VH-VL binders against Large ribosomal subunit protein uL10m (mRpL10). Designs and how they scored, part 73

Target 1, 224 residues: Large ribosomal subunit protein uL10m (mRpL10), of Drosophila melanogaster (Fruit fly) (q9vpl3)
Amino acid sequence: RGKINIQRPKAPHYERARVVAVTQPKYPELPKAKSCFKTRAERTQQQQENPYNEIIAREVRNWLDHSRLVAFFHLSSITADDIFRVRVQLHKQNLHLKSYGSKIIEQAVKNTRYEAIVPLFHSNHCIVFSPDPEKTAALLRIVRRVPQMVLLGGIVEETMLSRNQLVAYAQMPGLHAVQAQLVQTLSQAPGHLIQQLQAHQNSFVQVLDVHAKNQMNEETPKST
Below, E stands for the ipSAE of ESMFold2; O stands for the ipSAE of OpenDDE; V2 stands for 0.75 times the mean of E and O plus 0.25 times the DockQ between their complexes.

## First folded at step 3 (VH-VL)

Design s12 (from s11 with heavy chain S31D; framework fv_anetumab; at its last look DockQ between E and O 0.18; V2 from the best seeds 0.00; counts 0 for: pae O 5.9 > 2, placed apart)
Fold by ESMFold2-Fast, scan of step 3:
Structure s12 (fold): chain C 224 residues (1-224), chain A 120 residues (1-120), chain B 111 residues (1-111)
Amino acid sequence: as target 1 above (224 residues)
Amino acid sequence: QVELVQSGAEVKKPGESLKISCKGSGYSFSDYWIGWVRQAPGKGLEWMGIIYPGDSDTRYSPSFQGQVTISADKSISTAYLQWSSLKASDTAMYYCARTLYDSSGHFDYWGQGTLVTVSS
Amino acid sequence: DIALTQPASVSGSPGQSITISCTGTSSDVGSYNLVSWYQQHPGKAPKLMIYEVSKRPSGVSNRFSGSKSGNTASLTISGLQAEDEADYYCSSYAGSNTYWVFGGGTKLTVL
């Protein structure tokens, strides 16, 4: 009816409605029952952060905590229509393609064992989440047809895996016992894998500076 | 309102072919999987398979693979369950139901059911 | 084929609470938080009551609640009413080789 005074054009509105219908959020259940009152220190901490970024960072933490499969991809230049088709194909199999800014990812993984992944997200990137680790095979089959998405690595059953280890995992039968043994076998050195992920961003001097400073100021454990 | 409407009851003889239907309305039909669930007289629910109408991607239960064919026509928002040759043991109530993911673990809306009776 | 074990029947009086168990394996109920419960009245289609272990769809009474411990999921109905008399089925995701499995069903009688 009549003219609609909006700043959002028709095409983006319909595109977004279609994406929302396909990618309806399936939020993992979070523990509840916390006080509505905050200590002075907690209020000060909350005021120091952008409320929007913290809300999205909480969403990312929920995905990480409740997904048994997380895959990291470098994303080359791709059209909105092409990535939408990939997102639809993944969504119907409970695979959730997400893109978050580097700062939000940093906030989400701060003080967690996954903090080492931050350098991977300094270039164009995306992440796929799923509650079902058996979906690794389906994920790799889909992205094989998407040359713009390059697998970097991932997390399966809380274990960080390289690209080659994820490919090996995907080729195993869907028996939980066999999959658990494979993950255990592929997990050779957790420190080594984290180092490989960090080394992928060889030109990211800031990460190396932080590591060097920590190594100089802390007791250095013996490493291989 | 989301609604799944199934075709009417069927009475058939062994060896005959049959195709029953499930029409979705009130939602984007191509964006949800349609599943088929069998309930034999006096027995519980058995999952048969699911189909994604958007691209006809199909998953079958191991117990029903090769025994039935599931198909869909997204242009008329209808899914189908088909037998090439019916047996007396196919006598059952057949339900269609909607699910968001092939791995959802639940069906949120169900059709009213189609009773199929196969007797000589 | 039935993959999940439920008691054949359970009974209670109006106002009481009853619990229906659903026992699977480490490869279905024990592995995934994707357990659902359906209510079926005689001659009618099943109705989703609980999904993802403990979530309720819009329009389902808060008297219905779900939980899971290890390989066993449970449906609890509090403040039992006459209209709750029905068959109850559990279901679980069972991985990409099997997808869905159902329980044998439990007949609830309100005495």
Scores: ipSAE 0.541, ipTM 0.790, lowest interface PAE 2.0, mean pLDDT 80
Fold by ESMFold2, look of step 4:
Structure s12 (fold): chain C 224 residues (1-224), chain A 120 residues (1-120), chain B 111 residues (1-111)
Amino acid sequence: as target 1 above (224 residues)
Amino acid sequence: QVELVQSGAEVKKPGESLKISCKGSGYSFSDYWIGWVRQAPGKGLEWMGIIYPGDSDTRYSPSFQGQVTISADKSISTAYLQWSSLKASDTAMYYCARTLYDSSGHFDYWGQGTLVTVSS
Amino acid sequence: DIALTQPASVSGSPGQSITISCTGTSSDVGSYNLVSWYQQHPGKAPKLMIYEVSKRPSGVSNRFSGSKSGNTASLTISGLQAEDEADYYCSSYAGSNTYWVFGGGTKLTVL
């Protein structure tokens, strides 16, 4: 989890306020009620019955349905000023930085092809949404300067891509038709994202290496 | 194929200036951080700094801030390390290295090194 | 003044497993999963063996593995071979300004 300093200078907090209302941080310092801890049963019951969770889950579903690019990041310790600067830079490129609790994500993707993304949200995280998949390179250009945001993978044109696949996709500039055709050819059933993050897929690396040579050689190693 | 080719060995006197180069090929040079790493004879690696050639965003180790200049010319896919006045303590091997695409600190390709010798 | 502490040397016999430690602080190794390991043979440039604590680049033997516990990252080499004799360096994100540091290095000797 990123521990954003709640008492730091104010920024546009609509997204932060929704996250706080939807997700109870494991160690909230401010604000708090009578206790900062709840049992596991109480957390589960509260989220299942909270109508605000359903409203936020529908918002996440709408973002997923209307975004041709979705990218998932692990978010390490970062100041409120730094994350605000990153959000502004992303917004200029029509890239929308959001964070939601894992239970909200689970509710949002229930009965969809994307149910397998839920484990990505058990640690501190953020998501970037965009209607424009060609902005993948711009996204990665911005986050290269932000070591606190570590790419986990994403969704492009309704196809789940591992980190290495998304990086390869971003590196094929000027080849929009080839990139779209590659994503469509590699389309995957819901639930494959975690398997791709864990797999050694030499055949997929070979396919991406052939396409990536139009822009340059593949530079990212395949992870296991 | 990705390749980083550095300029040849240099023998210099204290007080002289020097600019060594690192030419990248086989990849989109502007899209990756390039870093410089020093290794004094018989010693360990020292992280000096990095540059993003796309906009020349440059970051230095506190130990090297103000001691060297890192620059790049993306039109010829070349990064540089410069000294305005060499010291005998600058005698070392200097490596350039490229990061992973989505990182500023994991160096996956390295140049062959440039040996700089500074002596009277 | 971030410093990553490695043992100066380690040794092992062929076929054994050895582990090299890299100790930082809660503000670097402890807070970020951004540790790399590099192998350097004499007279050669370093080679990336592990990144993001435990990920292997393609072309790196699965005999090399990485892990982290608290403020200490570890490189483990199983099935030690003569060609593993080299210097090994860890590296970590330093917690600000897109700045990284190397550990002092560990000389591995294969007996």
Scores: ipSAE 0.427, ipTM 0.759, lowest interface PAE 3.0, mean pLDDT 79
Fold by OpenDDE, look of step 4:
Structure s12 (fold): chain C 224 residues (1-224), chain A 120 residues (1-120), chain B 111 residues (1-111)
Amino acid sequence: as target 1 above (224 residues)
Amino acid sequence: QVELVQSGAEVKKPGESLKISCKGSGYSFSDYWIGWVRQAPGKGLEWMGIIYPGDSDTRYSPSFQGQVTISADKSISTAYLQWSSLKASDTAMYYCARTLYDSSGHFDYWGQGTLVTVSS
Amino acid sequence: DIALTQPASVSGSPGQSITISCTGTSSDVGSYNLVSWYQQHPGKAPKLMIYEVSKRPSGVSNRFSGSKSGNTASLTISGLQAEDEADYYCSSYAGSNTYWVFGGGTKLTVL
């Protein structure tokens, strides 16, 4: 039985290859979102008071309201192809990369608790949304390979975090892991406490015993 | 405190293999890229490559691709630089350095350097 | 190959302001705000002085500043001090495959 070389599978028979080629799902080339990361200049020119901006602003609000993880990135001349690659990787992790104009963001967050993010959007930026805060580590891992994406900060569980805080958050064990550790620590605490209490008592008893013995020896009259 | 400690100076002959190490401490080793930088005696800095210990993603300078191997063992927070066959031209100080963030190439912490001398 | 060109040497008197340039051969330096500056004293490891063209790490003196125009990044040291005598290297993203390059270095002498 010839060792199936898993590393170099034999080319399928011509007919099978033809069928496979035809049956390969032509995934519609995701429209290369060429338009999503327009330069600031391009965005500013297009941000005429378009009624459409209100709709987009509403969309942004919806993302913000339904996301437990939001990360803000500065884009340093990233290519459309690079963005696309990153987008695909992020999407696989249920992370959604979006880019909006500064005016849209301003409109979206006006009179909201997120108004503080407006200054972050004065240059080329993108936002990553996720419903799962546990994906923070995955997000950071992916973007760490993309030097053109610079993490500025984010929102996790409705809390604004700086870059450093977000990084720290990603390094923390998951809530369940922390809880497990806490439970473990708490479960060990009584045993240790008992041991310490017993040790002190034992030591005290020993000291008392020594004292008692010494007193008995002093009371033995030197029978001269 | 973040610290990178490199292995000691090496004296080797041409043709010999060598592996030098860089141990990180005081931070999450797996979450930061570690790079290697060469500096020949009296010469400038040369970017060799970087590795992300978390998944061992490695990037090389074209000049060093195939010439050296960069690796990491995250279990012991150590990065490595190795040669299969040393040349006299490999004589240099080698620094490991941690990136400030991501793969940005901004090295914020540096090891003390490892001097490698290759002489016949 | 992306190369960063620095002057071989610069000099200044104490209290003066000096500027070191770093010019890229490609549009990459101009395209990305991913330029770093390092200071290296003799026999010591390099120290990060500037990152992302103009940002200073914690603990770095405000006498050090960075800028970029076109394909040229610049490090400016104001109020020059004797301790500033060192080699200075620029570094930049090379534009592909996540690799970086260093400039040739500039020797700063404080006169």
Scores: ipSAE 0.023, ipTM 0.575, lowest interface PAE 5.9, mean pLDDT 83
ESMFold2 (binder alone), look of step 4: mean pLDDT 93; pTM 0.947

Design s2 (from a37 with heavy chain S31E; framework fv_anetumab; at its last look DockQ between E and O 0.02; V2 from the best seeds 0.00; counts 0 for: pae E 12.5 > 2, placed apart)
Fold by ESMFold2, look of step 4:
Structure s2 (fold): chain C 224 residues (1-224), chain A 120 residues (1-120), chain B 111 residues (1-111)
Amino acid sequence: as target 1 above (224 residues)
Amino acid sequence: QVELVQSGAEVKKPGESLKISCKGSGYSFSEYWIGWVRQAPGKGLEWMGIIDPSDSYTRYSPSFQGQVTISADKSISTAYLQWSSLKASDTAMYYCARTLYDSSGHFDYWGQGTLVTVSS
Amino acid sequence: DIALTQPASVSGSPGQSITISCTGTSSDVGSYNLVSWYQQHPGKAPKLMIYEVSKRPSGVSNRFSGSKSGNTASLTISGLQAEDEADYYCSSYAGSNTYWVFGGGTKLTVL
């Protein structure tokens, strides 16, 4: 944006409305009626809070923009020791477990294609980020031991996937080719399409299962 | 096409050891967990424990911890349930079951069961 | 002694809707959305009907639905058919010590 308001260099110290005769004030000099002093205190508080929230929101935006794998989990009651152990196990696989307030997530995804994920953060949650989309299977293997973390869905190569879709793709080679087809579909009305895809999850899994079996049969003749 | 085939019925005496098996086929065996479930004659299902065949990580119900051993050999796609010393109260049907890919407790495929009878 | 309480039996006429309850505690059913339901016909292995409270696996009729309120999960069977006559078990994650439990089972009779 580039523009800042720096027209706060000074504020009147007088009750100018009560002055018997007042010289004409310079435009930057404000009478009490403008209440610049009260506004400055309030603005200082806003500015203090905004920089902190903005820094964290920028961190979330950076993770979202540069992670090829993002997974969303509902987090049930879990001990601090257990969640710490999971975080360590994930980190060893270049999988980064994070949790942010819903306000910060909403700020981070405002006016982006990811705005549809905000409702997922009204409940207790955690997010896993990674630059390595091939780590999806490793992620699922680790969290299987943690029933308190319930997979909701994710993003792989900028494509929104339901829970069942993410599970299916964790097991398939050639995910990048399939992802190209999904990106075209999801680029139009993403929020409604995501909900419709989740409503058809059983049918979608069956189609992907046939596709995976066909790819398995095709690769069998190559003999590794 | 996913199939779990269990070993045949067993008739044993109290104090004897026993190891029953569950062979999985039609899927990538080490990528899914295997659980064991007991059903005493005329009674309900009891969750015994579960194993991740990839590294043999196990969890047991408190009621069965120390009473049985769950193991797996992923090279032959087989899970096992083992007793070192059977009791008459171990008489039951024993099922193995596979979890959903992303679960440790929702069993989507079941073996046919192995009837174990322990009597003098 | 059963951690999850189910009615011993329920009955209904063909075409009717029936509901089977599964009551746990705040430390299992109440804390986790990890309830599943199994159908078992006599002499057969159980079959998964519902998982994660309300999700149906592929190949399960949409006549079967699941829900949860507080510490009680419910399996609802609509359009009851003779083939639905079986035993039904709920299961839940138990929390501490990271294990699972089954309910005592419910015998469904189709009249």
Scores: ipSAE 0.439, ipTM 0.748, lowest interface PAE 2.8, mean pLDDT 79
Fold by ESMFold2-Fast, scan of step 3:
Structure s2 (fold): chain C 224 residues (1-224), chain A 120 residues (1-120), chain B 111 residues (1-111)
Amino acid sequence: as target 1 above (224 residues)
Amino acid sequence: QVELVQSGAEVKKPGESLKISCKGSGYSFSEYWIGWVRQAPGKGLEWMGIIDPSDSYTRYSPSFQGQVTISADKSISTAYLQWSSLKASDTAMYYCARTLYDSSGHFDYWGQGTLVTVSS
Amino acid sequence: DIALTQPASVSGSPGQSITISCTGTSSDVGSYNLVSWYQQHPGKAPKLMIYEVSKRPSGVSNRFSGSKSGNTASLTISGLQAEDEADYYCSSYAGSNTYWVFGGGTKLTVL
């Protein structure tokens, strides 16, 4: 073993796709209609909280509760082949890359100790889960080669850490006791930590936008 | 006691090949990237490129892409900077330095430098 | 080419405080809290003095401090000493197309 089934995507991806397909049935457009049917019942149904999202939200809560390492990333546009290669490399280290819609994340963490992470997911995002916090260094080494993934912060042993604190944790030797003590030392008040994570995300999103525009404005971008 | 030790000074003629080294000790070599920084005589610092010794993945600054080759051998904790054909303009002091990773680390330990002189 | 602008020289007397500026753009200093400062004595390798704008590595005097406002980072040296006479370089992460950039360097003279 140790092989990753790269031909068969994980169940969470398919479950999400199925829920989306079921909740958004396509009706043929009427010859005179410029938009979907405008019945009160249909509008009410469209505005109702999707009960089937609870299935995926439960999966997210399960990952959060059973993972000792959770890392949050901003995700820029990336090809299917590139993200697949990243997933394969991460899986070999017992690191599991997941992507969920912001509304599903909100539903999953609502009224839990993780509720404060919701603002991190208002843009394109992904999350890496692992039962082994000692894999933080391996995680950071792999994602360094993926400029589309930018670390925002994470949770280690139920403690929320900023990007810099997570990096510091990764630099510690693989001594469990030392790493546990470091997590306690780096622990910050949740409110202030969330402000730091949000500020970092906003700053990074702005920089990504500027870089993307600068790349587009170049006459011919460098081929690597 | 983290230390980066670089190879000795080199005097070469234009067109010759050269490979200089940077050996790390006192830490887990493959856990840190090694960057190369150039300093021309009487000038400032210029970042050239960086390597992850765990799999030899490299990234270069735009100014040095295609001009040099960076490599590493993790079995002997050594990184290398190589030229296939030296130019007089390559005359400079070359430093290696370590960082946690390419985009969010700082260069916390530096080698002593390797002076490369290319005669005109 | 230098991407970050530093004054060519700065001077001060022993016991005084001096500040060295490092001005970039919104795409480097303005966007990232990844500014570092290096001290270089003649004929020696650079030494890290400040990283991540304001943090000091072990062994660096608390007389050295860093800050950032907008597109400008600053290194402040208080209680200036003769041994502080050196060249000082700032550096910033500049995005995935450029990676790291350095300032042109500032020569500090202790009068």
Scores: ipSAE 0.007, ipTM 0.458, lowest interface PAE 10.1, mean pLDDT 76
Fold by OpenDDE, look of step 4:
Structure s2 (fold): chain C 224 residues (1-224), chain A 120 residues (1-120), chain B 111 residues (1-111)
Amino acid sequence: as target 1 above (224 residues)
Amino acid sequence: QVELVQSGAEVKKPGESLKISCKGSGYSFSEYWIGWVRQAPGKGLEWMGIIDPSDSYTRYSPSFQGQVTISADKSISTAYLQWSSLKASDTAMYYCARTLYDSSGHFDYWGQGTLVTVSS
Amino acid sequence: DIALTQPASVSGSPGQSITISCTGTSSDVGSYNLVSWYQQHPGKAPKLMIYEVSKRPSGVSNRFSGSKSGNTASLTISGLQAEDEADYYCSSYAGSNTYWVFGGGTKLTVL
């Protein structure tokens, strides 16, 4: 019984090969996931006054209103695959990556306190939303590893922050940690104060004692 | 002023281990990535890898993956490049460099270089 | 291995404009606007001259400019000066695994 050479299977009979060739499921080439992020040029061309823009603008407003953390990024030639990977990573942290046209953003923030963000959207951009401001550090950690994403700034707790401010914010201990540290510091303060006050008193007493001793020595008449 | 200062020249034999250092000053060390670049005598620049000092996240060139180890100690603002076993082909000038921003790969500040000579 | 190809050498006379090319694959220079240019004088560390294809760091002369077309990035030096004689390296994001590559370098001689 000839050892079935599993490494070099004999070519199937011509007829079988024909059938196999015809029956091979032509898997539709997975549509190359078109980058959900249209280039600036593509976005500008599609910005026809579409009533749909109002709906999208409303969506953007909704995101802004319900997010405690919003971060704005410039995108530099990122592929769809790269975006997808980043999106997945962000999603695991309850961070939501969205991209909108500049006109939509303008419409969304018109007559709001967020109008100042409009200049950030003149290039290819994306926005990350989160309901949790404590995720700022996680967000920055993830996006810093993506060279195609450049942090422009953000909104934390309804406050607009520059890039540097956002980075600084991410480095700060959480509110609870800060509170804990504050409490600890406050709890130690009275002890330290008491020690300092006591030290001064002790020093004063010592000085007085020395003075008293010196006076006693001066009053001892040299018995000639 | 931003400055990267590297450790001094090294002369080693094949098979020896080596760790060279790059100390950053004049900026927040943890906010910028550090990269290493090799340049053999009379040859071009070779990108080796980069590290985020904040969490020690590291990326290597495929050519250097497993050949070297990049590490950082943010407490002393120092990055390291190390070999477990040196080869004669490791003879080169090694530069550390700071990234312009995050993982951008744009190196804006460079160390003075560390010459490593590996000879039998 | 993704490689960036540069001419080995270019030359120009003072006052002229010269261009150095950096050609990569579609997965690197062609796909990303993450190209840098470095100048290196003999015995010195490299200096960043251009980043993100066309941006100049602070302190770099406006004589240096960068562009990209297709898979080729270009560094143009206008008003060539003697001090510009150096080696020039392009660098680009290589894509997968977040690594960069350097070109082979171009020696610029000022005649």
Scores: ipSAE 0.531, ipTM 0.776, lowest interface PAE 1.2, mean pLDDT 86
ESMFold2 (binder alone), look of step 4: mean pLDDT 91; pTM 0.935
ESMFold2, look of step 6: ipSAE 0.000; ipTM 0.400
ESMFold2 (binder alone), look of step 6: mean pLDDT 92; pTM 0.944
OpenDDE, look of step 6: ipSAE 0.422; ipTM 0.729

Design s52 (from s1 with heavy chain L100E Y101W H106Y; framework fv_anetumab)
Fold by ESMFold2-Fast, scan of step 3:
Structure s52 (fold): chain C 224 residues (1-224), chain A 120 residues (1-120), chain B 111 residues (1-111)
Amino acid sequence: as target 1 above (224 residues)
Amino acid sequence: QVELVQSGAEVKKPGESLKISCKGSGYSFSDYWIGWVRQAPGKGLEWMGIIDPSDSYTRYSPSFQGQVTISADKSISTAYLQWSSLKASDTAMYYCARTEWDSSGYFDYWGQGTLVTVSS
Amino acid sequence: DIALTQPASVSGSPGQSITISCTGTSSDVGSYNLVSWYQQHPGKAPKLMIYEVSKRPSGVSNRFSGSKSGNTASLTISGLQAEDEADYYCSSYAGSNTYWVFGGGTKLTVL
């Protein structure tokens, strides 16, 4: 393990305290028996107003709002040690690797300008955040060496970019004004961008299915 | 141009300590990991370990864990391989080599090698 | 122990094509597209010839190519030349517990 501290933007303390206070569970006298007699209203309130998911969703929104570079990846099976190594390498470049459940992502981006990214997260995924868009080249260089992470697309300076557009942006590190102009020029309507990202994802899923089946056949001895 | 320059050949007796060096030039030293690879006379290549000079984070091959110490000084772009007590079986050519990070799968530039001979 | 299996020797004539195999397991060669090949002339340091299964560094002849099928990676040298006579080593990433493994090496003789 490295000596690097991982930091991320957080929801305002006041907002978090308010949500927790309003939705805090009541103390049960006998947990199992009380759970069996929980009313429909209590179950519905707990499911709809899960304060934990809202707090995490708020953190995701803060990451999206405060990061000038966001990259989306499909994540194949990877060990905890391997992903930790990737996190350490990325952190050296002020790049923050995060993984969240698809429902939390959907909750975080629903009714925001980022809602179009939701389809990318129906399979296993991870996201890299950075306040520094100059680190796009460093990000792609590091991730190129991680076959379990496949770039799907990203957001640079609040503009959604396809995989190819993000690669093009990474090749222009010298002049910020030129890079910003490239981002605006390459920008596509959210529907068109999602269509391109989903097409690449479907092709990648086919490749992953073949790879996963080959890997399982080779690693798991066939019972005879 | 990228270059890795290693220290000169060493002749030692069993029980002596030794520290050999590998100096990088022509690139940002802290942006690449340095690995050490051993080659016994007439034998193949054996990976020993790797270091990230930016934070001195090390990983060792299971065969070499506890046998050697790898270190780096990023201020002078130099990595080191060190033995507290040499054995005759440590006689080998030692190479340093550069990689992007610990799972890159390859070493793109190699030092010229340091021959270490341990005999009575 | 040698983790990756290579033939001890291979031979060919000038202008011929030869192939060197490198066989691992599903936990190394079979799992990762991180296979590299190194050329070593007597008394010299190894030189990277192929990385990530099939990619060539700048300055390496296009006569050298790499491929992989299942647990076996292959280095193919076309238009064989006298200066290709050397030892060739394959290497693969083998996961975070092992990291890197090398093959035993193959001596290529050009007759």
Scores: ipSAE 0.006, ipTM 0.454, lowest interface PAE 11.6, mean pLDDT 76

